# VHH binders against Uncharacterized protein MJ0119, part 2

Target 1, 224 residues: Uncharacterized protein MJ0119, of Methanocaldococcus jannaschii (q57583)
Amino acid sequence: MDSWNMKGSKMVDVNEITKYLPGFNCGACGYKRCDLFAEALLNKDVKLEDCPFLLRERFKENYEKLKEILKIKGKIKKEEKYIGVIDGYEADFLLKPLPNECSCRETLLIMDKKELKVGDYIRYRPLGCPIPHFAKIIDEYHGFYIIHVVGPSHRITGEKIEYKDVGIAIVVAFEGIVEGKVPEVGKTVKFIPKHCMMQKVHSGVVVQVEGKRVYIEGIDLKVF

## First folded at step 4 (VHH; framework vhh_8cml_1)

Design s12 (from c03 with T102I)
Fold by ESMFold2-Fast, scan of step 4:
Structure s12 (fold): chain B 224 residues (1-224), chain A 123 residues (1-123)
Amino acid sequence: as target 1 above (224 residues)
Amino acid sequence: EVQLVESGGGLVQPGGSLRLSCAASGSTFSSYAMGWFRQAPGQEREFVALISRSGGSTDYSDSAKGRFTISRDNAKNTVYLQMNSLKPEDTGVYFCAAKYGIWYRSPSEYDYWGQGTQVTVSS
């Protein structure tokens, strides 16, 4: 292992925890894989006692090692607080853009019947938000449009971009990377999209999770 | 429900090119995001490339970036993987996979799989 090139990472911590777990992948702790249980332990979502095998005499040394490791890791990695700037409400997590993307992905229901295509720039006001948004259409999904919020480019680069005004749009989904506690599929969550100009707490239902990448659905009225 | 059949695999020399095709039948092809995955002997199935339902978004593994291009023809119910500058380490069985709507790089997120087509890069 080249220790000089290893920065503190969640993956390294997960592997360190996983090697002391029984390795049965039996689901008795509520997780099908021991590495998922290890990640949940680091996130403080579960306790060591939720693994029934760690309470047995055979795993006594493993239990003590895990207790010590989690105590040290938990002390260094403090619980994150995500507070909405405008309302002061607390969110469960911050939603960050996918790697190399300029914003979280938003899925829009647009009522305007103008012809729109991937690559178009649009101006819209999200239902429940007082601020107009400027976006680029990056994909289309059964009449929904997936966009990146780009802001008015003529102020950023000096280039004059034509934005098609589509009026009010209903945001029906968000996709991004979780910073904070990873949610469970089916849960209603509160989150702050990093690109949100007002940094308001949003809510929705988690539809899909893969590592820290999540897809959240719901009518985004920015209510708590 | 969709059925997938891969074709276009074969033996090629290092630096050569191959174009893989995946023909879909069953449900509406344009409803599915599509991915290409590969598996070398003794290795786990790994991500190669993906393309969104509309074709507007693509993503590639680090090993495929700049060498491979994924595309789709929704009128022909077919997805393609154009592979250029092939290397011996690209050898493996290449699988086409379909996911309704939302896609990820993980094989576990894909709903339908083809049987695979063998690609061998050897001199």
Scores: ipSAE 0.015, ipTM 0.453, lowest interface PAE 7.9, mean pLDDT 78

Design s13 (from c03 with T102V)
Fold by ESMFold2-Fast, scan of step 4:
Structure s13 (fold): chain B 224 residues (1-224), chain A 123 residues (1-123)
Amino acid sequence: as target 1 above (224 residues)
Amino acid sequence: EVQLVESGGGLVQPGGSLRLSCAASGSTFSSYAMGWFRQAPGQEREFVALISRSGGSTDYSDSAKGRFTISRDNAKNTVYLQMNSLKPEDTGVYFCAAKYGVWYRSPSEYDYWGQGTQVTVSS
């Protein structure tokens, strides 16, 4: 391979991208010319969204074509948006189960005084959620129960499982793995538990962080 | 509040097995999640396995999964680590640790620590 051929290939890539940019050369993206912006995109110095015109309806086909070209060249990172289905709010991150677990861990305060033990299956409705949940108790201490949301297993496996109905429970904490930007301890955050059937944005305070593993307490918190 | 004493370490050949024990005294043992950690020469202390206060939940490092089994006997105030298919890379000082309430993989979160027991897997 000659250096001319390598330089020619880079210029071909820049030209391929530039033809789908708006062509205004207006400087709104921080670059005086669209071909300079195309070069910066290939170098991963900027995002497609830094061109405000690509986000308009007129250019939506150009935007999609540019994403495909950059994906093929391996020059674009997938933009992740965590948007709640019901509320339309954007979350800071998605909370995934710990490795090899079926759901994020929830810590419950159960108002019902039934005798419960680790290994029991329960039916509860989280305060603030209209949908009954089915769960397995995986730990307990000092009045709190840690659970996995399992769904009605008898419908999934055909196994007969007896669920103890505990009524309304308050979810006081979530634990899981962050997909997205890892928060700092003490911050109030918005997140979507991956196991949430409504895919609703939750809020809470980060109590502990270990790499991507976080423990979050409380719900419906607000910061003025 | 809780005191921990490890035992069961020693020298073993690759492919061999060892069972570590950790005896607890002091506070209510059943109130603590228990973990096993190890430290090899020149390395930081790393997570191996943990078990919830009731024994209903366990967690393992990727290197321990499928080879090691953590268990506990709350009536005897003891936690165990059964180590099978040992490799030279498993060599290190193994520590038992106790955490009140919520468990974590990070050593810094644990409230009480044992003195450690040496495990040496000879090549």
Scores: ipSAE 0.005, ipTM 0.315, lowest interface PAE 10.2, mean pLDDT 77

Design s14 (from c03 with T102K)
Fold by ESMFold2-Fast, scan of step 4:
Formats: C-alpha cells, sequence, structure tokens
Structure s14 (fold): chain B 224 residues (1-224), chain A 123 residues (1-123)
C-alpha cells in the first residue's frame, strides 16, 4: 500500500476540496463522486474546468475558492506509468471505454465498397496491426464508420454472427475516457486503448475534451 | 444550416408525462446529432439527453435516466423526448439542439438551437 503514510492527511485535503464542489455526483466530470474528483484535482489528474457546474454563475465563488485552495495545497504526486507491452514506449494515459460500452470507440475509414449499415458486424485488419479485428458498427459519420471492437473478448452466446470482411481499414480516431492526466485540446498525445489486442502505444491529436472524455484523431498506431 | 422548432410543452401534475417534439428544417437532419437541454430561470442551460445521427447511441443526465427516453425519426426530420414520472424539479424551458456529426454533453458543443418550449410540473 504505497503512500499510506499520507492517507489521513490526503483524506482531510479531499474533504476540504469536496465541500466546495457542487455535490451532484453526476459523472459529468468523468467521476461518479465529487470526492473522487477532489482527489483527482489534488493529484493534478484533472482541472477545475472539467466540472461543468463550477463554470456556471451559481458556483463562480466556489470555483474561485477552489482555485485558491489548490494553489496552497500543492499536489499529491501520483507516479503511475503506462508502458506499451509490445514496444516498451511510455504513454501519457490509458483510454477506457465510455460507460457501459465494451470498447473504446474507433472511427474507421473503410476502402472496401461493401454495403455497410449500423448494426453490422465486420472483420478488418487495422493498417499497422498484424492481427484481424472483429467489430460492430455503432454509428456512421460522413462515410466514416464508428465501431466497437468485440474481439478477442467476443463470446458465442447461441446467436450466429456473420462478419463482413472489409479487408484493411484505417483507424482515424479514438474516443473514450482517460485514466491518468487529462490532455488539453490541440496536444499530441501517446495513449493505450485499454482493450487494444496488442496493448500498443498509439499517437494522436486531441480534438475534443469534455471532463475525462476525449476524442483523439490520428492514423499512427505507435510512437517512438 | 438547420432550424429547430420545439413543441409539446405544458403544465402537468407530478408523476405525469409529456412528449416533446423537435421538428428540423433546412440542412440534412440525419447529418446531426441531437440533444435536449433545459433551463430554469436565471440559470445556464443544462444537459438532459442526447442521441447520435443514426439513433444507435443515447446518453442521459442522471436525473433523466430511467424516466426520459430520447428518440428520432430521420424520415420525418424529428427528434422526441418522452418524459415520464415528472417531478417539480423538471420545470424549465426545454431546448432541442443540433450538432454536426458528433455529440457531447456540453451545451457549447452544439451548433443550432430551438427557441424552447415551457414545461411546468405543478407541486
Amino acid sequence: as target 1 above (224 residues)
Amino acid sequence: EVQLVESGGGLVQPGGSLRLSCAASGSTFSSYAMGWFRQAPGQEREFVALISRSGGSTDYSDSAKGRFTISRDNAKNTVYLQMNSLKPEDTGVYFCAAKYGKWYRSPSEYDYWGQGTQVTVSS
């Protein structure tokens, strides 16, 4: 149990921060409880602006008070590292699925001219990955397909699934929940999708951030 | 460009139900993710529910989950919000909003907004 000597002091600090948070426990900041968000603020894993309610007029004074407290308290350092299994590179964060989803969302450019629709199951090989992937199309965006990867975690539950083979696909974007330090819009980041079959470090540009939810664009499946 | 018009608001008793509609005109409706937001007097707009372009993905605020259902009919260029088990705290002006291609919970992400429809839950 690392850092347990600081546990009592850390809990006091978390309580001091939490009392100025809205207390809705709504998950909008990416945390189900405000005290978990307070702990993340102290660890510098998130910023105050990740709580949308603190940016509202009603909570303006709370926001200013929290800014002041965080300046004084400094930070409780978290020295967690995310290392790619195959390549050994260090990632900035892990990317987790959105709540109740089986994988991070991937956006695919599929060159094959097969007729595809939302709900279809596909077999593809990502450009830059030697392993075939199995996925369900969950949305479509101007010719791009948004999918959930269903393998290798795919189970046969008595239902026959027919996979349409689309060949090589280019993964152009990822969407999910950050585990670790939340990046800023416009930054190039290194990350590991939690359900990546190779557990390889990926690279991309952060296009959108809302709490711990991020949308990352890029076709590179690795960094060096 | 898309223009949005809400309807279906009104006065209901606690525990009652309302079905809000949002009719879209102008640009291709199926290109837009749609959201419902509400605003109490003197407050900023807050998230209620959202639905992706295809209808394959939905999300709800904690207060709406289990009580409200968002749906869309792309053939009719309409998005709906079915509200059940209404509570006094659901009172507010309800707005529909459109976002080109992608969807998020933040009001600032949305490109087009309707004028709103009043929902009042009598206590």
Scores: ipSAE 0.011, ipTM 0.392, lowest interface PAE 8.7, mean pLDDT 77

Design s15 (from c03 with T102D)
Fold by ESMFold2-Fast, scan of step 4:
Structure s15 (fold): chain B 224 residues (1-224), chain A 123 residues (1-123)
Amino acid sequence: as target 1 above (224 residues)
Amino acid sequence: EVQLVESGGGLVQPGGSLRLSCAASGSTFSSYAMGWFRQAPGQEREFVALISRSGGSTDYSDSAKGRFTISRDNAKNTVYLQMNSLKPEDTGVYFCAAKYGDWYRSPSEYDYWGQGTQVTVSS
């Protein structure tokens, strides 16, 4: 029952919201800068809880102040549905790339004994997917390879890149930004990686959460 | 578990350079992503630079991009921050931080922190 003025005298701008945000510009909310997250809050594209720090004791006063300011915006956008194109299953959320990255991160178990290094380009077929993938190795951890799916470079950049064929690889984990309801650690989830060429629903267990950033381990291209 | 000790801070004039070092001891250093964060008086700790476990991936804040370079030497258990073209707004306490597994820009995700080293840029 706040009285609404015809002139919109209680209009809120981006700066009024941004000053109460943590200011880390960390990207965990899915936005590279806190002012971009503030703009998304005003546009009703996100909720306050998508910032991992606003629910912590240190920022309790900031969270309450932001709730008070944002209540004048009224209605929240309706919940989106995420439906797999090939099999028609409904996913819990869409998994988007981390800020400034070209794809969600995939962690691969590669059985081929080729010598592989960070920076190498590979061609692989994910177990359970009929489509060959082209990727760049961005990290290595205890024999697992973390990659970005880059596609064939001649179609993307025109650059001549040699891809090492590693055959079938098992995708053991995905990492990215949740678009939709953020899951809790330990939950089994259904999700669509945005970079997936088949837009197929995947299943996995959430191992780590930071705001909207999640790390999911499990079955590639299978529903549960 | 890892212990972190920073060094290389000091007083420089605008346009100058500093190289920060962070020496790690304890559990396998190569299992940790490493970050540099800074805190100016009255401000929150902000992200500066990040390097993955292997050293193959790096990330920088917009203010650091093009001026700072993060690197690591896993054989020496050390991470470095080369800072060039320093500005007065770069003044602050610089912290080295370690995160087991994956790397994040958020200070709250880091498991271990150094004591910090003071960087002052003034004419």
Scores: ipSAE 0.014, ipTM 0.398, lowest interface PAE 8.1, mean pLDDT 78

Design s17 (from c03 with S108Y)
Fold by ESMFold2-Fast, scan of step 4:
Structure s17 (fold): chain B 224 residues (1-224), chain A 123 residues (1-123)
Amino acid sequence: as target 1 above (224 residues)
Amino acid sequence: EVQLVESGGGLVQPGGSLRLSCAASGSTFSSYAMGWFRQAPGQEREFVALISRSGGSTDYSDSAKGRFTISRDNAKNTVYLQMNSLKPEDTGVYFCAAKYGTWYRSPYEYDYWGQGTQVTVSS
């Protein structure tokens, strides 16, 4: 079917927007497919600049065409404040899971010498957090373990999962999608991981940025 | 530095199957997440499948999910893409790519690329 103007008015469909998007379906904008990002643009839920590739030389004409089609008029909106629930500190942004993932990714340094492999379920307490976490190991890198935080599934689905207790773990990195202002590489930031049970403000240094996707490392930071 | 060489492409009828291989040489293969991307005539390079460094985590595009399986053999420095129930829309050049550290679906984040192997699905 063709897209048409409504009598006396122009209405744009998703296909008219999607054809000018890069088509990578890469998730950098926070949506798993470019057509879902196109729908969000039509609903005014996101900005064109949330797609990092539209700002590159290769796509400058696409970017200008999309600005014309969407006729985005600037609206001054006060940025929303993100406040930690447990202690009332202000964060720069919320960190959401990557598309189709159950939690933000955490990178752990585990001091226990227990035999661990990808696919294992673990119970750990993050250093600096009083709450035990239940997680699945999804990757391993040079002695670090990347995990998804999962709930105790037998309470949710009736399925019994055996968790290996690894004690205290040091969370050395977070990865996810920014809700709020995207930071620049090298910035020290305050953020709330959406999966955090206590909704507590965390801090770290931004190491990588791809659109709204960020990788943040927790290191020994001087804050004043 | 890693060098990647794809193989296993060819001509197949709709509903057929192909298994692509990507052989890696040079640097430590097990330090790299691996991806398969494809480029159809007149289109941009798009994500197909990803596999983590350890092989324990995989991800697929919506079009590949349920039909394609990515796997790797770190002892052989090889990554595979098993493609079943092939459709004409799967026609394109398939590229193997390597990313050190964390992985992304975007082609712009990959450190090393193969030259590609042609897959043609024709009725």
Scores: ipSAE 0.111, ipTM 0.527, lowest interface PAE 5.5, mean pLDDT 80

Design s19 (from c03 with S108L)
Fold by ESMFold2-Fast, scan of step 4:
Structure s19 (fold): chain B 224 residues (1-224), chain A 123 residues (1-123)
Amino acid sequence: as target 1 above (224 residues)
Amino acid sequence: EVQLVESGGGLVQPGGSLRLSCAASGSTFSSYAMGWFRQAPGQEREFVALISRSGGSTDYSDSAKGRFTISRDNAKNTVYLQMNSLKPEDTGVYFCAAKYGTWYRSPLEYDYWGQGTQVTVSS
């Protein structure tokens, strides 16, 4: 069945785009499902290159077909400026949570000798941040802890959660989805983690890129 | 290196249940995050479920959430997928996969794969 717009041209529907996407429903593009990414492509909110797999040799024909179809829809929206509220520095991008996650992933070096397990809730103050953070440990490896920042909302809702106070922790990495221009591996970047309560510009080195999904190691929490 | 062998697939009626197992051998199993992926005829492998190295964190596709449960036993080097309330749309070959370190929902990021086990949901 064909759809027509008010000007008499055929419309491209979401299903016509989705059938040429990889179908992994993996979230690497920033969307939970490939059909949601297809919708975003039609709305000009994202680029084909935001799906890391369309640039692989296996999907080269899919990529070329999608480029042809999407020319019907017109130009992609220009990138916006991202400015830290406290320091006034410009960031290269915003870093958003991975699909289905409540915050960007942070990797912590914790100096406190408390017994910690995956699933534990902790209270920490990041080095260089005046605000205490509340987090859930979601993974552990070689003494590093990967966490989700759950914010003070878990305490405000009256949930009886025991938070282990670990004092000052050093944030050594961030992982999430880029909103804005996607960086290249090896570049030093400025970014604002979406879950940051102060919306402060952070810096780090990009060590992994998968479409819009990036892993950034923190070399310094201060810009310049 | 990790070698993976799936078992537990079969034919079930809609609304039925199956428990898939994946036995790992070779390298240190506890260093790997584990995932389950499925592939329907003519389609790519899609994400179903994942579990962290320690077993403390899990994630599910929207279609699997509330119906499937992933678990692991590091002492037995085994990961499991308990599938309940099966639907015809769940039909496919189910693959176990291992990823060193952190987990991803993308099949292209996994280091080791099993051969797959067939699940058919039909009335």
Scores: ipSAE 0.084, ipTM 0.527, lowest interface PAE 6.4, mean pLDDT 81

Design s21 (from c03 with G101S)
Fold by ESMFold2-Fast, scan of step 4:
Structure s21 (fold): chain B 224 residues (1-224), chain A 123 residues (1-123)
Amino acid sequence: as target 1 above (224 residues)
Amino acid sequence: EVQLVESGGGLVQPGGSLRLSCAASGSTFSSYAMGWFRQAPGQEREFVALISRSGGSTDYSDSAKGRFTISRDNAKNTVYLQMNSLKPEDTGVYFCAAKYSTWYRSPSEYDYWGQGTQVTVSS
């Protein structure tokens, strides 16, 4: 998963490198365009010496400058990028589970009047998502249910699991640990809950921040 | 609406253990999230631990993680703080607090407070 961040290399870095390349676009380095070679250099897929023209006397200054730029950029922590798998939208951060928990916490408004209690396993479909979800109720709050999402593959060994079907539920809040830049209270954010089956970008308003722990209110999955 | 009374404080040597109890009055105890806070002389009240209404969620300060355990017994209207591996820096007045609804680490978010119990860790 280290390679996930490489897709988001800054275009300004590619342009800074490309201006010092010979500009011949001749394919001699294995790339048909110098900007593609610059991108490959930043990704560490190739070496400067793979461009035969950079080793010639007229490009000595370019070669030395490129070595310095690549050395400096290797020390700069690049801005992390989080891309939704299905739609390709960029999120501000990933939302991870709280320590020792199996998923981020979701707060649900359940329309079904079925008798529910903490410890129950439920099957629900989030409003706006076509895929059914399986969850365990871990708490209740102001008439809402707080749950952990559990996959069907995460069965309790030696125990019978019976899921109560509650139909459609509205996801009104998410809670978890930020992976990436921590947002400020009041900001509208885009995020990917790590437990999301589709790995789609969600949106919401940050209501509470404590260190890297955030509580985000929104209404279900939104695509940008 | 709820009254809280702490007990179990005292003098203990470094490395020792204490169990604090907080008894709540009223049948609404199960409607409250419960927290433990402490205050050393000349300092602000700081968060120690919290437990949700159902007991399904707990949270701890960095200084309490791995050493302290918060629990509750809704049938007895009581919340507990088991403190192990006590250090001199754990010295202070320990307060239990009740919040009608969700978790918060800020003392200003809590609706009801006990009067506190003194914990002193010294040799």
Scores: ipSAE 0.005, ipTM 0.339, lowest interface PAE 9.9, mean pLDDT 76

Design s22 (from c03 with G101K)
Fold by ESMFold2-Fast, scan of step 4:
Structure s22 (fold): chain B 224 residues (1-224), chain A 123 residues (1-123)
Amino acid sequence: as target 1 above (224 residues)
Amino acid sequence: EVQLVESGGGLVQPGGSLRLSCAASGSTFSSYAMGWFRQAPGQEREFVALISRSGGSTDYSDSAKGRFTISRDNAKNTVYLQMNSLKPEDTGVYFCAAKYKTWYRSPSEYDYWGQGTQVTVSS
C-alpha cells in the first residue's frame, strides 16, 4: 500500500502512464523504475523516445497510446501551488530526487566523531526535525557528508543493514530537480523536498542551477 | 555542459599495465564526480571505479580492487585510471563519465560520457 496519496490526480496519471511502459525497470532510460520515468514524462523532463524499448515494433501500440495520454494531460495542466502540510506555508517549488535516486541529496555536518565512510548507513535526526532519518552516505569532502534518505531498506529487500547512530546532524544543503518555476542563482527560496516525511516548507539560498537541477544552501531550521 | 575525451588505451600482454586519461572541458570540472566504466562487445557498461569531486572518496568494482587506482587533478581537469596486472577479461572499451556533485555505481546515473578508448589484453 502506497502511504503517499497526497498528489491526488498526478499519482493517478503516473499509474495510467506506467501501465503502458514495458515494465523492465532496467534503467536504460536513465530511471531505475518505470513509475519514475512516467513521472518524468508528465513533468516533461524526458521524452518517450528516451525509452528504447518503446521504439520497437512490439511496443508500437503502447507508444501511440502514451503519446495520446501525454497530449491530453498536457492540455489540462494548471498552475500548481506547493503548500506545506504542517504549517500551511506556500513554497516556491517542490524539490524532487535526481533521476534514478531515492531522495534529494542532503549535505550533512555530523557532530558525532564515529568513523564514517562512503557506503555506510546512518541514523540521524536533522536539527529542526522531530523525526529520525535513515540514510546512506554517498560522498564526503572537507568534513561534510552527502547522503540519500533511504529509510530502513532491509524491510523492503529483506537485507539486514547496520545503521550507525550519529545523533543530531545539521543539514546544510539540498540538491535535486525543481518541480515548478526554476529559481535564479543567489535567490532565497522556499521549497518542499519530496522525500520530507512531514512535507514541511524549507528555506535556503540557491547556489547553483543547471537546467532544472539546483543546489541550495542554508542551515535547514525550517524558519522563514 | 561537460565534454570528455579518453586516451591511453592500447594493446598490452597479460600482467602488463596501462594508464588511461580523461580530459574534461566545459563546465567546472571540480563540480563533477567521475567514474570509469568498461564495455565488452554486446554487453552493457560495467562499473570499474569512481572518485568524488574532491578526490577524498574512491570506490572500485571487485575485479578492479587491488589492481586499479583512480585519481584526479582538478587543476588540469583530468581524471586517471592506473591499471596494473591486466587480465584478458579486462578487454573492452573504457569510458569516463561525469556526474554532477556526487556519484553512484550505476551507469544510468551519469550525466556526461566520453566516446571511449579501446583496451585489449592479449598475448
Scores: ipSAE 0.000, ipTM 0.261, lowest interface PAE 11.3, mean pLDDT 77

Design s23 (from c03 with G101Y)
Fold by ESMFold2-Fast, scan of step 4:
Structure s23 (fold): chain B 224 residues (1-224), chain A 123 residues (1-123)
Amino acid sequence: as target 1 above (224 residues)
Amino acid sequence: EVQLVESGGGLVQPGGSLRLSCAASGSTFSSYAMGWFRQAPGQEREFVALISRSGGSTDYSDSAKGRFTISRDNAKNTVYLQMNSLKPEDTGVYFCAAKYYTWYRSPSEYDYWGQGTQVTVSS
């Protein structure tokens, strides 16, 4: 839409905001590109303070200018309602994959004694979930395995993949990008991992926050 | 807990290559995710690349993708940055940094920093 009315103004607004952002591709605000952060600001999905560089003395004028632009635009904040399909409970936020990743990261405690290494594909059933999951191991830390949940072999690369069946695994942590209100470190939260096939509300304690990126520890238990 | 020392910087012509090394000392290097950051004069430190504790996961800034490769050798307590197709805009002081447990692109989240090594891309 090459127009100066309502439809054309959104793209102009994104560009206007982006020029006052620091321009670093650091992901500190939970967004890989500054123009995506600008769009999120206009939608009121994030606040200026989610960019740590804008709070520094070098960017004081940029911060004030951006604050005034956002005030004038008056965009309506997105409705933040996240309802679990199975339980019907409301979550505090939706947890989305990190930029360019296929799922939120899960940290697994695997009881099976099979030899596992980073790069392996596994089949597991999370304790408390009736559905088998297929995953790729992307990291390891002191016996815990960090994975991406992937589809069956035909959906990953179109190639034949050997999955190691590890049986039941305990999901002890999730990592991803918050859609909704960003929690504080130490808070107990309810959230829905975007990749969850049952779209079930999970609970946990927030261990780390960086912009909209959070690391949450806890087994899939209801908040008391 | 970890001390970091960078090496391998220098002057190189546009289109050239450099391999940076970061030697870590201290206990449990394998417990740390490692990142490379750079800083040009008058600018803040920006993210270049990161590598997970095991080396199984890597991430790159948009400017580094396809040109730079991060790797690590936990037996030697060293992380590397192979830089190819260097451009004048890659000029800056390159820092390695260590983050316990998980990783972030934000420099403010890193626990330990090296002193930096100068990379200059010019004739």
Scores: ipSAE 0.032, ipTM 0.480, lowest interface PAE 5.8, mean pLDDT 78

Design s24 (from c03 with L50A)
Fold by ESMFold2-Fast, scan of step 4:
Structure s24 (fold): chain B 224 residues (1-224), chain A 123 residues (1-123)
Amino acid sequence: as target 1 above (224 residues)
Amino acid sequence: EVQLVESGGGLVQPGGSLRLSCAASGSTFSSYAMGWFRQAPGQEREFVAAISRSGGSTDYSDSAKGRFTISRDNAKNTVYLQMNSLKPEDTGVYFCAAKYGTWYRSPSEYDYWGQGTQVTVSS
């Protein structure tokens, strides 16, 4: 069974474009597969002319059809500009949770020397954020804690959750799925974590990419 | 670095269950995320399941979700894959893999691999 979501809708658009591409999957356009090139065209990361075969007589009708399709989609552009609610700054992309997770993953440096273990619930305030956060520890390595930000679940579900107060924590990394243009490793990016209560633009450096999954370090809660 | 040995494969009827084990040798097993991958003859390795260093986070392929459970015991340096409601399409060689740090779905991200254990689901 397929799920109905924005990714599924975009996949349909990718398929509509891919059927008019040469189908050689030859890498001449810089992409290993024609469907990846179609996705890049929809994201405006490449031009039709980057596929050398579309300019040949055999594909002239395909080229004209693709120009029409892309022009129509350009006018029906839902400008999903990723604009920070409080600051009004534009982000390069929205960072979504990994599939079936309740929030993007945050990696915390916690200065409080309280004993913590995976599965614990904590209350912390990110350095640079005025809002206390409530989280569940999902992983640990070398003193860093990876967490999911949880909403006021104890109020919604009636569960008695005991939160360990760790005070101020430094958010050192984010991990999630990119909605928008996928960045390259080493690039400085501006992004909005979907779970962010303030919907504030964050900045950081991309250190790992796998498809649309990214790991971002050097986090800052300001871009200006 | 870590060395991996899979076990628990075999022949089973459709609808049956199997529990695969992957024993790791190495003093830093808890620093590695673990994954299970499978490969049918003539095909590339495909992702089945993954588990974080601590065991606090897991991921599953669409075909495995709801039927398979990945777990680990860091005191025993072992990762497990409990497979329920097995189908003929689950037939293949099952590989255990280790990656330093966080887990991923791509086989190319994994640093260490076991030799594999055969799972055959047939009547």
Scores: ipSAE 0.013, ipTM 0.444, lowest interface PAE 7.3, mean pLDDT 79

